# VH-VL binders against C2 domain-containing protein 3 (C2CD3): the designs that were tried, part 34

Target 1, 169 residues: C2 domain-containing protein 3 (C2CD3), of Homo sapiens (Human) (q4ac94r1171to1339)
Amino acid sequence: SSGLLDVGLRYRRSPRTAEGVLAARTVSISVQIIRACGLQAAAKALAEREPALQFSATVGVNASVTTHLSFLPQGEQRRTHPVACSFCPEFSHHVEFTCNLVTQHCSGEACFLAELLEFAEVIFAVYHENTKSASDIISIESCKEYLLGVVKVPTKELLIKRSGITGWY
Short names: E, the ipSAE of ESMFold2; O, the ipSAE of OpenDDE; V2, 0.75 times the mean of E and O plus 0.25 times the DockQ between their complexes.

## First folded at step 22 (VH-VL; framework fv_levilimab)

Design j6 (from z6 with heavy chain N31K; at its last look DockQ between E and O 0.03; V2 from the best seeds 0.00; counts 0 for: pae O 10.7 > 2, placed apart)
Fold by OpenDDE, look of step 22:
Structure j6 (fold): chain C 169 residues (1-169), chain A 121 residues (1-121), chain B 111 residues (1-111)
Amino acid sequence: as target 1 above (169 residues)
Amino acid sequence: QVQLVQSGGGLVQPGGSLRLSCAASGFTFDKYWMSWVRQAPGKGLEWVSGINSVGDTHYGDSVKGRFTISRDNAKNTVYLQLNSLRAEDTAMYYCAKGSWRYLYSGYFDYWGQGTLVTVSS
Amino acid sequence: DIQLTQSPSSVSVSVGERVTIDCKSSQSVLYNSNNYLNWYQQKPGQAPQLLIYYASTRESGVPDRFSGSGSGTDFTLTISSLQAEDAAVYYCQQWYSTPYTFGQGTKLEIK
């Protein structure tokens, strides 16, 4: 996709409790989804294959963004509210993922979060939700989601930069 | 093989400063927690300070505000800056490698040879 | 701070005999089914060496005569059959919370 997504990632450490160093079992990965741009090109490209998108490709898409950490279960995926009829949607969305500092791999070996983050990615997927146009009186078609694009941001820099990762992707 | 080679130390007057170094080899240094442990003459072991792979530092109460632990990953070296030294700081100082990677220390699986620090007027 | 108290402070034992050293913590060092207590051996003029970690796991290269047991606040290092080379000071150590702390040590001498 030719669109861009403005995002911010931050690593937030949980404060240590009086119970001990090991009592802090989790940290938070903060994800901010600010805005997208250039979604018209993506929509037009899809419209070549999906005629149902022809209208949206001209007037605006109903965009939502899913966020997933690559090392977390699929169930931890989060989604923004959709922004209606825009090729440059502003989401201003904030989500935090709770992560265990230590996890047990299937192999039985303990894995530290830092190790996971070194090779992990935050995966953003931008979707268009096809809502019934006012002209579609006859077609009770269920709202279909169309993938406009995917952005993958490596998390390794979160270990180095306290300020986090920000920018257009 | 894992090696920890220490340097620095020596005789210093009260209120003086010293810098200890511990050069590491045989493992991926930047991934592991490093610690300093000291032993006063004829006494037991005392944990002094630790630093993890992301640069978080920890100190024993007896040295807080006076000692500073740091690391140079490019040189595979951990340092201990000893300021405002007192007679009770007289000890053999050991650097120790944590067995765990990244954020936690783990147990101390490898030790340096020790560096003697003597604080005396 | 977690205080560790070892007993005895010193012991003299003949070769071939069984030796037990106890370590008591002022607070539990048990977390998530693991005991964050280690045992170290320090021979005269040498740096400490790891013997046991997680209370009961023997470090690689450590003879089978060494064993660790216990949980929570009470721990024991056992040498099943003492050898001459086992003369040393033994320390328990917790890393459950900072500051990490050691026991005062147990001096083991050979009769």
Scores: ipSAE 0.010, ipTM 0.573, lowest interface PAE 10.7, mean pLDDT 88
Fold by ESMFold2, look of step 22:
Structure j6 (fold): chain C 169 residues (1-169), chain A 121 residues (1-121), chain B 111 residues (1-111)
Amino acid sequence: as target 1 above (169 residues)
Amino acid sequence: QVQLVQSGGGLVQPGGSLRLSCAASGFTFDKYWMSWVRQAPGKGLEWVSGINSVGDTHYGDSVKGRFTISRDNAKNTVYLQLNSLRAEDTAMYYCAKGSWRYLYSGYFDYWGQGTLVTVSS
Amino acid sequence: DIQLTQSPSSVSVSVGERVTIDCKSSQSVLYNSNNYLNWYQQKPGQAPQLLIYYASTRESGVPDRFSGSGSGTDFTLTISSLQAEDAAVYYCQQWYSTPYTFGQGTKLEIK
């Protein structure tokens, strides 16, 4: 938990069509990944267990961030491009997650998306990506990416805040 | 060589408890999701529980509140604590490795040999 | 929870023939063009082995005679030119959301 991540979340309705309730079933959750800071402490801590991080922990990491809505399939995570050699990267990355909204008189009339947002989270994972250069032959189990930290932002405030959620986490 | 070696099964009475263990080797254990999948005798597969590299846990509906998954990264071992056991929990229990690193499981690419849990009076 | 139903429950087929196994999901497992459905093979006395992921992608080392198809709620595993070693139980599995679920299995026997 040594780093901070500056993010924004916003609810966005899809345009209405002339046909049916189905056109009103889709909304977008917009996720902005703006920047991070304080990554040196996380990198140094990991370098104690991951020798491949020793150099990057002193000079700067190649940071990238994945983002995922907790109720969507895991394979729909999205990723920023890496920002080279920095402990305070600027990402300025925008992602949209399309969500179905179903409103009908079934045993529970409640809006499907609103129920999900009450208990859901946006998950951000911050990685250091290895610089490319040969050859992993001497260390066949070395990995290209190292997890620096995880940030989870509850989505429940989207139910009441029209302008969305923004800030450092 | 990825290996998952399981232990801790046996016979237990209803209401009893057991702890299953799955010792891993041949990969960077602390970076991968681990799951438990069970199979009642002569029946199909049922996903039971999963745990990611940072300790987030997930459970199937039939075991939620009774079973607890945990991991010890220093020992490269994943555990399943089975409490309040019922006859319907009788099964072969497999541990399985997720194919993706860190937060998510992916598909299950390596499986342990299985350990039998029998719940009968 | 997402329920998966396989058909047939069992099938007995001769070597060299084509076999199809269907899997029907109670809810769509498709999001953004990705189908979150896998197929596993389980031989007697063994743990399951992964055959297909993302509905149609073969795992490394799986013979070309195994293929997966389908989208949304309806999926098919096809074994073209059956071999004796293919006798097993086959399971579909969704990984769209937890709890992950499996189909009830299809037993494939050699005549």
Scores: ipSAE 0.698, ipTM 0.850, lowest interface PAE 1.3, mean pLDDT 85
ESMFold2 (binder alone), look of step 22: mean pLDDT 93; pTM 0.949

## First folded at step 23 (VH-VL; framework fv_levilimab)

Design n1 (from j5 with heavy chain Y110P; at its last look DockQ between E and O 0.03; V2 from the best seeds 0.00; counts 0 for: pae O 2.7 > 2, placed apart)
Fold by ESMFold2, look of step 23:
Structure n1 (fold): chain C 169 residues (1-169), chain A 121 residues (1-121), chain B 111 residues (1-111)
Amino acid sequence: as target 1 above (169 residues)
Amino acid sequence: QVQLVQSGGGLVQPGGSLRLSCAASGFTFDYYWMSWVRQAPGKGLEWVSGINSVGDTHYGDSVKGRFTISRDNAKNTVYLQLNSLRAEDTAMYYCAKGSWRYLYSGYFDPWGQGTLVTVSS
Amino acid sequence: DIQLTQSPSSVSVSVGERVTIDCKSSQSVLYNSNNYLNWYQQKPGQAPQLLIYYASTRESGVPDRFSGSGSGTDFTLTISSLQAEDAAVYYCQQWYSTPYTFGQGTKLEIK
């Protein structure tokens, strides 16, 4: 009882410099969020628990997607532009996460980015932004953002694929 | 207002088990990260565990493999199952609400009142 | 794990004075202009309460005599015009990466 998300992931290297031999180098994980589909099923399932969503589950959701790389701080999520009133939004959004080649693992030990990518994920969260009801101007909704679904794409294939990863998830 | 009411705790023997509970009210519990933080008597704070709205779990190194965090959204309750208890697990255990919704913990606000766990023979 | 070291471990000061509490991180908690460091106050017999998040942003209801500063690895909590009710233990906490960690605490006593 969820939709699908069309995304692409790419690993891009930073240019090498002379001072970079001893200094930490950075690379980027490039994420494309292309489009989603089938969001009505997710909206209807959520509406069973959130009555305020009954109308949106019928006519369309105001969708946006956040993107988070699992080993970066959770607050470093990125968000698409919202697409109003649709169950099949087109986002055409691009986001970059800069990463150090050497990072500190959760145990406090230094590790290389490749070790992190072996077990890491790019996490996509699809949200609906609820609007004020015109018929209930006296009452105010207590929640403005609702989670429709989560898609997790493992990053380990970036270690071996030259062109990156693309597809529906 | 947001309230976190804790229960459980008590005296257990080394190697024993205990289950802590934290009942939430005043917010949409289903949407929030919940954490456990402990404080040994006279000592500082140690983050123990966290769980997000979709059930992903996270643990501190000192408790990984021995403690299990879980949640029951129907009961607005987060649990911490403490297994293979040791003397160094003696502490006041606090539950805390993450300040961000859904997948993310944010910072901890508010905290529960705490419950004492004592591990001794 | 990211270790946080606070200094001083304890301080005793008079009402109306200014006090600073330092927190040093074993590695940077800065990413993309955001410092993932918080400050908490724990009064005797109570649970901790959030004071400052993102290193310098006061939580709602926190008096403006509390301020946070610093970036990367070095952070400071400043309490201006100290009040009697500020007697507490203060903790810094990082949320840059799991496991989240706290400093060892700074006990502030009012004489």
Scores: ipSAE 0.594, ipTM 0.812, lowest interface PAE 1.7, mean pLDDT 85
Fold by OpenDDE, look of step 23:
Structure n1 (fold): chain C 169 residues (1-169), chain A 121 residues (1-121), chain B 111 residues (1-111)
Amino acid sequence: as target 1 above (169 residues)
Amino acid sequence: QVQLVQSGGGLVQPGGSLRLSCAASGFTFDYYWMSWVRQAPGKGLEWVSGINSVGDTHYGDSVKGRFTISRDNAKNTVYLQLNSLRAEDTAMYYCAKGSWRYLYSGYFDPWGQGTLVTVSS
Amino acid sequence: DIQLTQSPSSVSVSVGERVTIDCKSSQSVLYNSNNYLNWYQQKPGQAPQLLIYYASTRESGVPDRFSGSGSGTDFTLTISSLQAEDAAVYYCQQWYSTPYTFGQGTKLEIK
């Protein structure tokens, strides 16, 4: 089963004023997460293996989407707020990633952002958050999330497109 | 539109009791957490009690054993029974809508208009 | 219990000026990249009203001049250009765990 993740990507330089030497050496990658569709099929597929999802697969999932650039530290991952009980959630979420024009690869060698983008990916993961009905107000840590799907968009697309990318999962 | 309308409260002597009510409309009441938050005169906000969609109750330490939160889903109403009242319980009490039972959204919205409870001899 | 400490406790600012209110939590309220930190506005004689949830998401109907930022233990509410009607007490609140707790509040007065 597969779904559709509608996202917008923008690539622009973010020059900062004279005090921000770093700004002149950075680029902003803007990600807009618009909506996800087809989540019922994904939920139903998972429900075959995970009975806890049977109910959600029928009535709607509580969806959130994580976004990560493959060449950035894991801590830079961002997540949308959850949209409750929908198979076609609209997120209207915007996130910006600040990237250095020149950075060090994991190998320790310096490389240009363009080179990184040629081989990197924007990784989107769609999750369903399942909260227990009992004692559901005690802690957010009691919640369990289920991966509905992953969309990987090659960042090379940003080299040729400024916006309007749709992913399938 | 989502709305919470409160009633009850008033003046009571120390050791006395009051019952607060909060009538909900505009949403599927039985699927949401409900909470009470109070505010002493000129002071900040303090979470008092919460009840989830299945009836599990939780209380702040300052009111444990004295206050009881309950709900009547048929009437779309949440209650707060205030027993063994103390002077420090004097406050504006607000009911507030919490999270959907299947999503830990984690905010209070909307709030009731508030009910004043005054404990004085 | 998670303690939230706001700063300043009070501030007086002129119309049109930028205002920042900080909220520090005794422990992280970050879970799965979501910060369970909310901001409320309480005008005199009124009930609190939700302004910001998930640290940075503006509630519907809230003017664009209000914004929230921060993550983990450090959060900020910003009013980019203060208006007269913004005179109120502002509270941060965590929904990471029970008991749910509020900051002590920041009283914002207009000069």
Scores: ipSAE 0.032, ipTM 0.629, lowest interface PAE 2.7, mean pLDDT 87
ESMFold2 (binder alone), look of step 23: mean pLDDT 91; pTM 0.932

Design n2 (from j5 with heavy chain Y107H; at its last look DockQ between E and O 0.67; V2 from the best seeds 0.00; counts 0 for: pae E 2.9 > 2)
Fold by OpenDDE, look of step 23:
Structure n2 (fold): chain C 169 residues (1-169), chain A 121 residues (1-121), chain B 111 residues (1-111)
Amino acid sequence: as target 1 above (169 residues)
Amino acid sequence: QVQLVQSGGGLVQPGGSLRLSCAASGFTFDYYWMSWVRQAPGKGLEWVSGINSVGDTHYGDSVKGRFTISRDNAKNTVYLQLNSLRAEDTAMYYCAKGSWRYLYSGHFDYWGQGTLVTVSS
Amino acid sequence: DIQLTQSPSSVSVSVGERVTIDCKSSQSVLYNSNNYLNWYQQKPGQAPQLLIYYASTRESGVPDRFSGSGSGTDFTLTISSLQAEDAAVYYCQQWYSTPYTFGQGTKLEIK
């Protein structure tokens, strides 16, 4: 199954203010999750092997999107709020990731952000939350989520465009 | 209740291959980061490999190019294919579950019972 | 790789006493106020057990006598009042970046 995840990536260099050494050494990568399209096809494909998705594949999915920058700590994953009952959800979600201009590689060597961005990617995962499968409202872990699609966007484009990156899955 | 049941260990000669399995139950396997951690006899813990819900794999430097982590969500099982085994690969291998339903969850709340891999001529 | 060094390598302490185990990382594992550092307990013949994550958050079911502190590159596991069952090897572990790495371990023995 294929779909379109419309996302915007912006690279903003933090102005060097005299007040914060840290601010002068960081940049902000803004990720905007705009909309996802084609989720019905994805849901239908999954419904072939997961009967619990048959209803959602017909009426609409409850979609959320996770975002991860591959060069940041893995725990810095972010997630949108779910958009209910839509095959073309509009998220209008914005997240900013603070990135160090200079980081230490695992080897202890200094690595510049530009070098990281050359080989890094932004990973988006689109999930459907099945509200009917939630056996325990109290336990978030009991909620069944289904992966509808994954988009990996190379960050190298940020080195050139600084903004306006769209991903497809 | 969460359970991780391992199998596939044993004695193998240098250069040989083994496949380890870790069958998961008691949680929605598909959403969790799974890892293998090994421990040489009388030594400390070493993270070996990890695989997330989207299939991205990561490896320790000592095993890159030789080991392959994979998962079968239909079977709720994570695998570790051990190729080109060396004596230094001799260890108890543990499968470990990431705590949270994230792409990455680097704190492991549940562990398998361990599978012994012995590489010896 | 991020190297973690624990100290001491071994310690023998009496029941009821306070124990501290240190873990130093070769680079900071702090990001956005989160320390990507965990602590595990491994008893003989058993798999490791998670004690602390995010440097200071105690895992469910872990006794209150266990606590974690520290930030950046320096971390400490504290057992406020050692019990006989606490005899084990303790490991710190970072997941700031792959490959994940463990400290060499601290063997805690009961006198």
Scores: ipSAE 0.167, ipTM 0.767, lowest interface PAE 1.8, mean pLDDT 88
Fold by ESMFold2, look of step 23:
Structure n2 (fold): chain C 169 residues (1-169), chain A 121 residues (1-121), chain B 111 residues (1-111)
Amino acid sequence: as target 1 above (169 residues)
Amino acid sequence: QVQLVQSGGGLVQPGGSLRLSCAASGFTFDYYWMSWVRQAPGKGLEWVSGINSVGDTHYGDSVKGRFTISRDNAKNTVYLQLNSLRAEDTAMYYCAKGSWRYLYSGHFDYWGQGTLVTVSS
Amino acid sequence: DIQLTQSPSSVSVSVGERVTIDCKSSQSVLYNSNNYLNWYQQKPGQAPQLLIYYASTRESGVPDRFSGSGSGTDFTLTISSLQAEDAAVYYCQQWYSTPYTFGQGTKLEIK
């Protein structure tokens, strides 16, 4: 019913030492951004108010994806390289977020990563990077990107699924 | 030239409501995190609310449940609906633009000139 | 919420002197190599203006005499060779997590 992005999520626990003292008290949340589809509908909708996108909406978009884990600092975003001229791009991109097993809550109290994952999300934003035009040359922006859509994947299933979460969203 | 033109504001009674507007120009509004920051007379700055390009909203503790931020990308405008106003909500309210063209940006490169809200009987 | 405490609350110095303003965070605002700490200048009757982001990166158009340093919980804004136009209130601000918070401000006056 819903799904524009083929992704995978996994976590990797830090190994414990033989003496029971953790050498690293971190977990890596691994995010794979595999591919997308269905981007033409989003591009056409956007082209209704962005005339510069009308060509891309018919032939293909230059898609890239940013990734953010909701309980990490909101400026920590990772971005794929753009895939040119496609409505079904293949990204084959891998991102790792290092998380402490014990993290500080906004209230200042410590909490375990499992508590955060219960309510957290991985947030994917899909952008089109347009070809620069005469109007873009006078813009204050260094690049011209258009948001095509957002996909949010809850992380709570990582607590119960040993092999992680995969699929279309 | 980036410009944030604020409107709304004025005098309201406690318990009343008011809607602030911030009209943006000179940049592609749709893609930027927008925030409201207030400053009580003679006091420091307090972040009030923020909204990303897809409509996810965030609020400071003192206004959560009473204020609602929204945006209209077709009008290049961000709004702050102030409900259940209290005397401590009296402040200059600034609209602020996040610096980055992404979902979140907590450093604000452009600010409106401010709109005064006074809550008194 | 992350509390930011600035010191001093106010300072009065002469043109050409060096000024430091400190900001202490109640918890670390460092993730990976990024410190989520900004500095703003607010002149009388004006909106704030961004000076420094990521603790030490100068915003475009900000004079070289402004610099930021520090990491984790302890941060410093330094103004070298103070100019008369630098009279303002200076605020640190964190964006590590919402709600974003500001320090209480440091008023800088020129003798």
Scores: ipSAE 0.435, ipTM 0.780, lowest interface PAE 2.9, mean pLDDT 84
ESMFold2 (binder alone), look of step 23: mean pLDDT 93; pTM 0.951

Design n3 (from j5 with heavy chain Y31H; at its last look DockQ between E and O 0.47; V2 from the best seeds 0.51)
Fold by ESMFold2, look of step 23:
Structure n3 (fold): chain C 169 residues (1-169), chain A 121 residues (1-121), chain B 111 residues (1-111)
Amino acid sequence: as target 1 above (169 residues)
Amino acid sequence: QVQLVQSGGGLVQPGGSLRLSCAASGFTFDHYWMSWVRQAPGKGLEWVSGINSVGDTHYGDSVKGRFTISRDNAKNTVYLQLNSLRAEDTAMYYCAKGSWRYLYSGYFDYWGQGTLVTVSS
Amino acid sequence: DIQLTQSPSSVSVSVGERVTIDCKSSQSVLYNSNNYLNWYQQKPGQAPQLLIYYASTRESGVPDRFSGSGSGTDFTLTISSLQAEDAAVYYCQQWYSTPYTFGQGTKLEIK
C-alpha cells in the first residue's frame, strides 16, 4: 500500500479496592501511534488538487496524527506532535481515553462499556502541517493543515483479546 | 465572505421526492462539514443530516432511510435528496456550515437563507 | 438520543431588563472539562445565528450582554440588559454526539 499506520490498542482496567467497587469507576482505552509509512503517494495525489502541497509532496511531509474514540465527543481528539519532512515518520506516541463503567443495573460490571466497544472505532486522521519557512515560497495562509488520510480501527476485539489489538492499517 | 445560497424547494405530494441544493462560496468548501437543519411552520429547529469532508454521512432519526445527503466538491454544493415525503416533512430547510475542518462539524457558524418544502395533496 | 428542554417557552419583558433562559439536557454533555452545548438566536424571517459555543464562549461580534453558563445537564443563557433587537427565538443545541439536537426554543418578546 502507499500509506499505512502502525498502531496498538489496549484496555486498561483501573485499580480499585473492595470498598470502592460501588464508586464511579474508570477504565482507560490506551492507544499507541507507533509509525506510518508510504505517505508520499498520498501527498502527491493531494498535491494535484492542493497546489500548496507540491513542494512537500516532493521532499517530505510534516505528519501528525489525531486520535478519536467514536463514542466520545468530537472535540476530545488527541494529537501527536508533527514529525518533520518525512514520508515514513516515527511517532512513538501514547494516548489514554478515560471511560466510565455502568455497573448496578446491567448484567456485569463492564456491561455499558462493552456495548459501546462492540460497535465503536478508534479514528486516526493523518495530516500534513504547514510550517513557516525562510524560503521565497512562504506558506499559503489559507490553511495550516491538510488531511492525508483516515484510518478506522474497530474496538470490538478488545472485549476478547487479553493483549489488545496491534498492527498495520 | 461565507455565503450559502439554497434552491430546490417547492410543493410536492405525499410519497413524492425533491432535491434541495446549497451552493457555497467564500471558504474552502471541501474542507468542511455541511449540515441540513429544518423548521416546521411555527415549530423549533431539527437537525436533519450532516456530511463531512470525506463523505461520512449522519442522519436524524426521523429521516433515516428516506433522506440522502451528498456533496459535489467540484461545484461547491451540498445536496439533500428527500424521498418518501410525508406531511410532517413540511418545513423550512436550512443548510449550515460546520466550524471545524475535515472530519468533524463543530458548531454551526454560517447558515443559508432557507428553502421551503411543502408536502400536501 | 440527547433531548434538550428549554424554559420558559416564552417570555415578554421590557428593554433594559435581565432575561434568563434555561436548557436542561437528558444526559450530560460534559467531557474532559468541555460542555458541548451551543446557543442560537433566530430573529423573525431569518436563519438562526450562533451566539454561544462550549456553553460559555461568545461568538465573534456577539454583544457582551449575552452570556452562557452551566455545566453537565443544566445551562443558562442570560441577556443582562435587553435591547429591542434581541426579540427573537433562542435555541440551545448539543453537539456531544449525533444525532445533534436542539431545544424546543424560547420566544423572547418586547413588551
Scores: ipSAE 0.627, ipTM 0.818, lowest interface PAE 1.8, mean pLDDT 85
Fold by OpenDDE, look of step 23:
Structure n3 (fold): chain C 169 residues (1-169), chain A 121 residues (1-121), chain B 111 residues (1-111)
Amino acid sequence: as target 1 above (169 residues)
Amino acid sequence: QVQLVQSGGGLVQPGGSLRLSCAASGFTFDHYWMSWVRQAPGKGLEWVSGINSVGDTHYGDSVKGRFTISRDNAKNTVYLQLNSLRAEDTAMYYCAKGSWRYLYSGYFDYWGQGTLVTVSS
Amino acid sequence: DIQLTQSPSSVSVSVGERVTIDCKSSQSVLYNSNNYLNWYQQKPGQAPQLLIYYASTRESGVPDRFSGSGSGTDFTLTISSLQAEDAAVYYCQQWYSTPYTFGQGTKLEIK
């Protein structure tokens, strides 16, 4: 199942300040998670095989969104706070990823950020947290979350527009 | 308790195929990145493939186009389909669990017992 | 690919002695103050076991005598007081980017 995700992407080149060679070689990619829509349909679809979701599919889901930039380490994954009991949650979440203009990607050769962005993507995953499944307060790992949908946004659009990239996916 | 139980290894001729399985238990399987790591006899570890919670797959260069990683969340199982096997593919294959939930995780906190794949004429 | 080179390839040390194993990466595995470098221990006939992740964080259940240090491209695994059961091959591993890669391993033998 998938939903609609409203996101914004911005590409800002860090001004070359005299203070650090490193700052002059970095770009900030800003990801804004605005809202998700259509989550009821997603929840209902899942509820067909997961009875525990039947209630949530009716009244609203507790949605959170994970964000990952594909060429960055996984540890940089970010997650929104959950928005409770909504099928159209507004997150108003903003994340900034600092990226090097030149990296040594996979082959050991210098790779320009532009080249990375040509083939990279921002991966969003929308999850529902079942409040009833939080039986084990002690183990966060035991909390069962349900994937409502995945959105992949190509970063190549950042090569065309430096800012103001908004899409429904 | 987390367990990874592997199966599907064996002896195969060059050009042959095998399918490895890794059955997981003790954690929410569908939330985690799973990987295969192999070790040729007397050699070091080599990451082979990985699959994240959303089904995105990644491969080492040595196996691209020949190996396919997949997962069945309903069965809590990750698979590795080995096609066009070569002698250099001879190794102990380990399934490994990523430590972090969601998408990718690059350090492996639990490992299967290993499955031996021998490619020989 | 990010190449990891360990040194030494093998070492023989007496019980109670300090051991250091180095791992050098071909490129930095540091991002936002996190080092995406791990250490594993593999005993003979066993699967690898996680020792250290994020360069310096010890996995639960790992003895205090194991420690990781370093940043960027240079990392070190230290065993402060070697025990007989520490005989194993040790591997560093990066997960900064795919494909994930391991060092060639360091065989630690007990004298």
Scores: ipSAE 0.409, ipTM 0.833, lowest interface PAE 1.2, mean pLDDT 89
ESMFold2 (binder alone), look of step 23: mean pLDDT 93; pTM 0.949

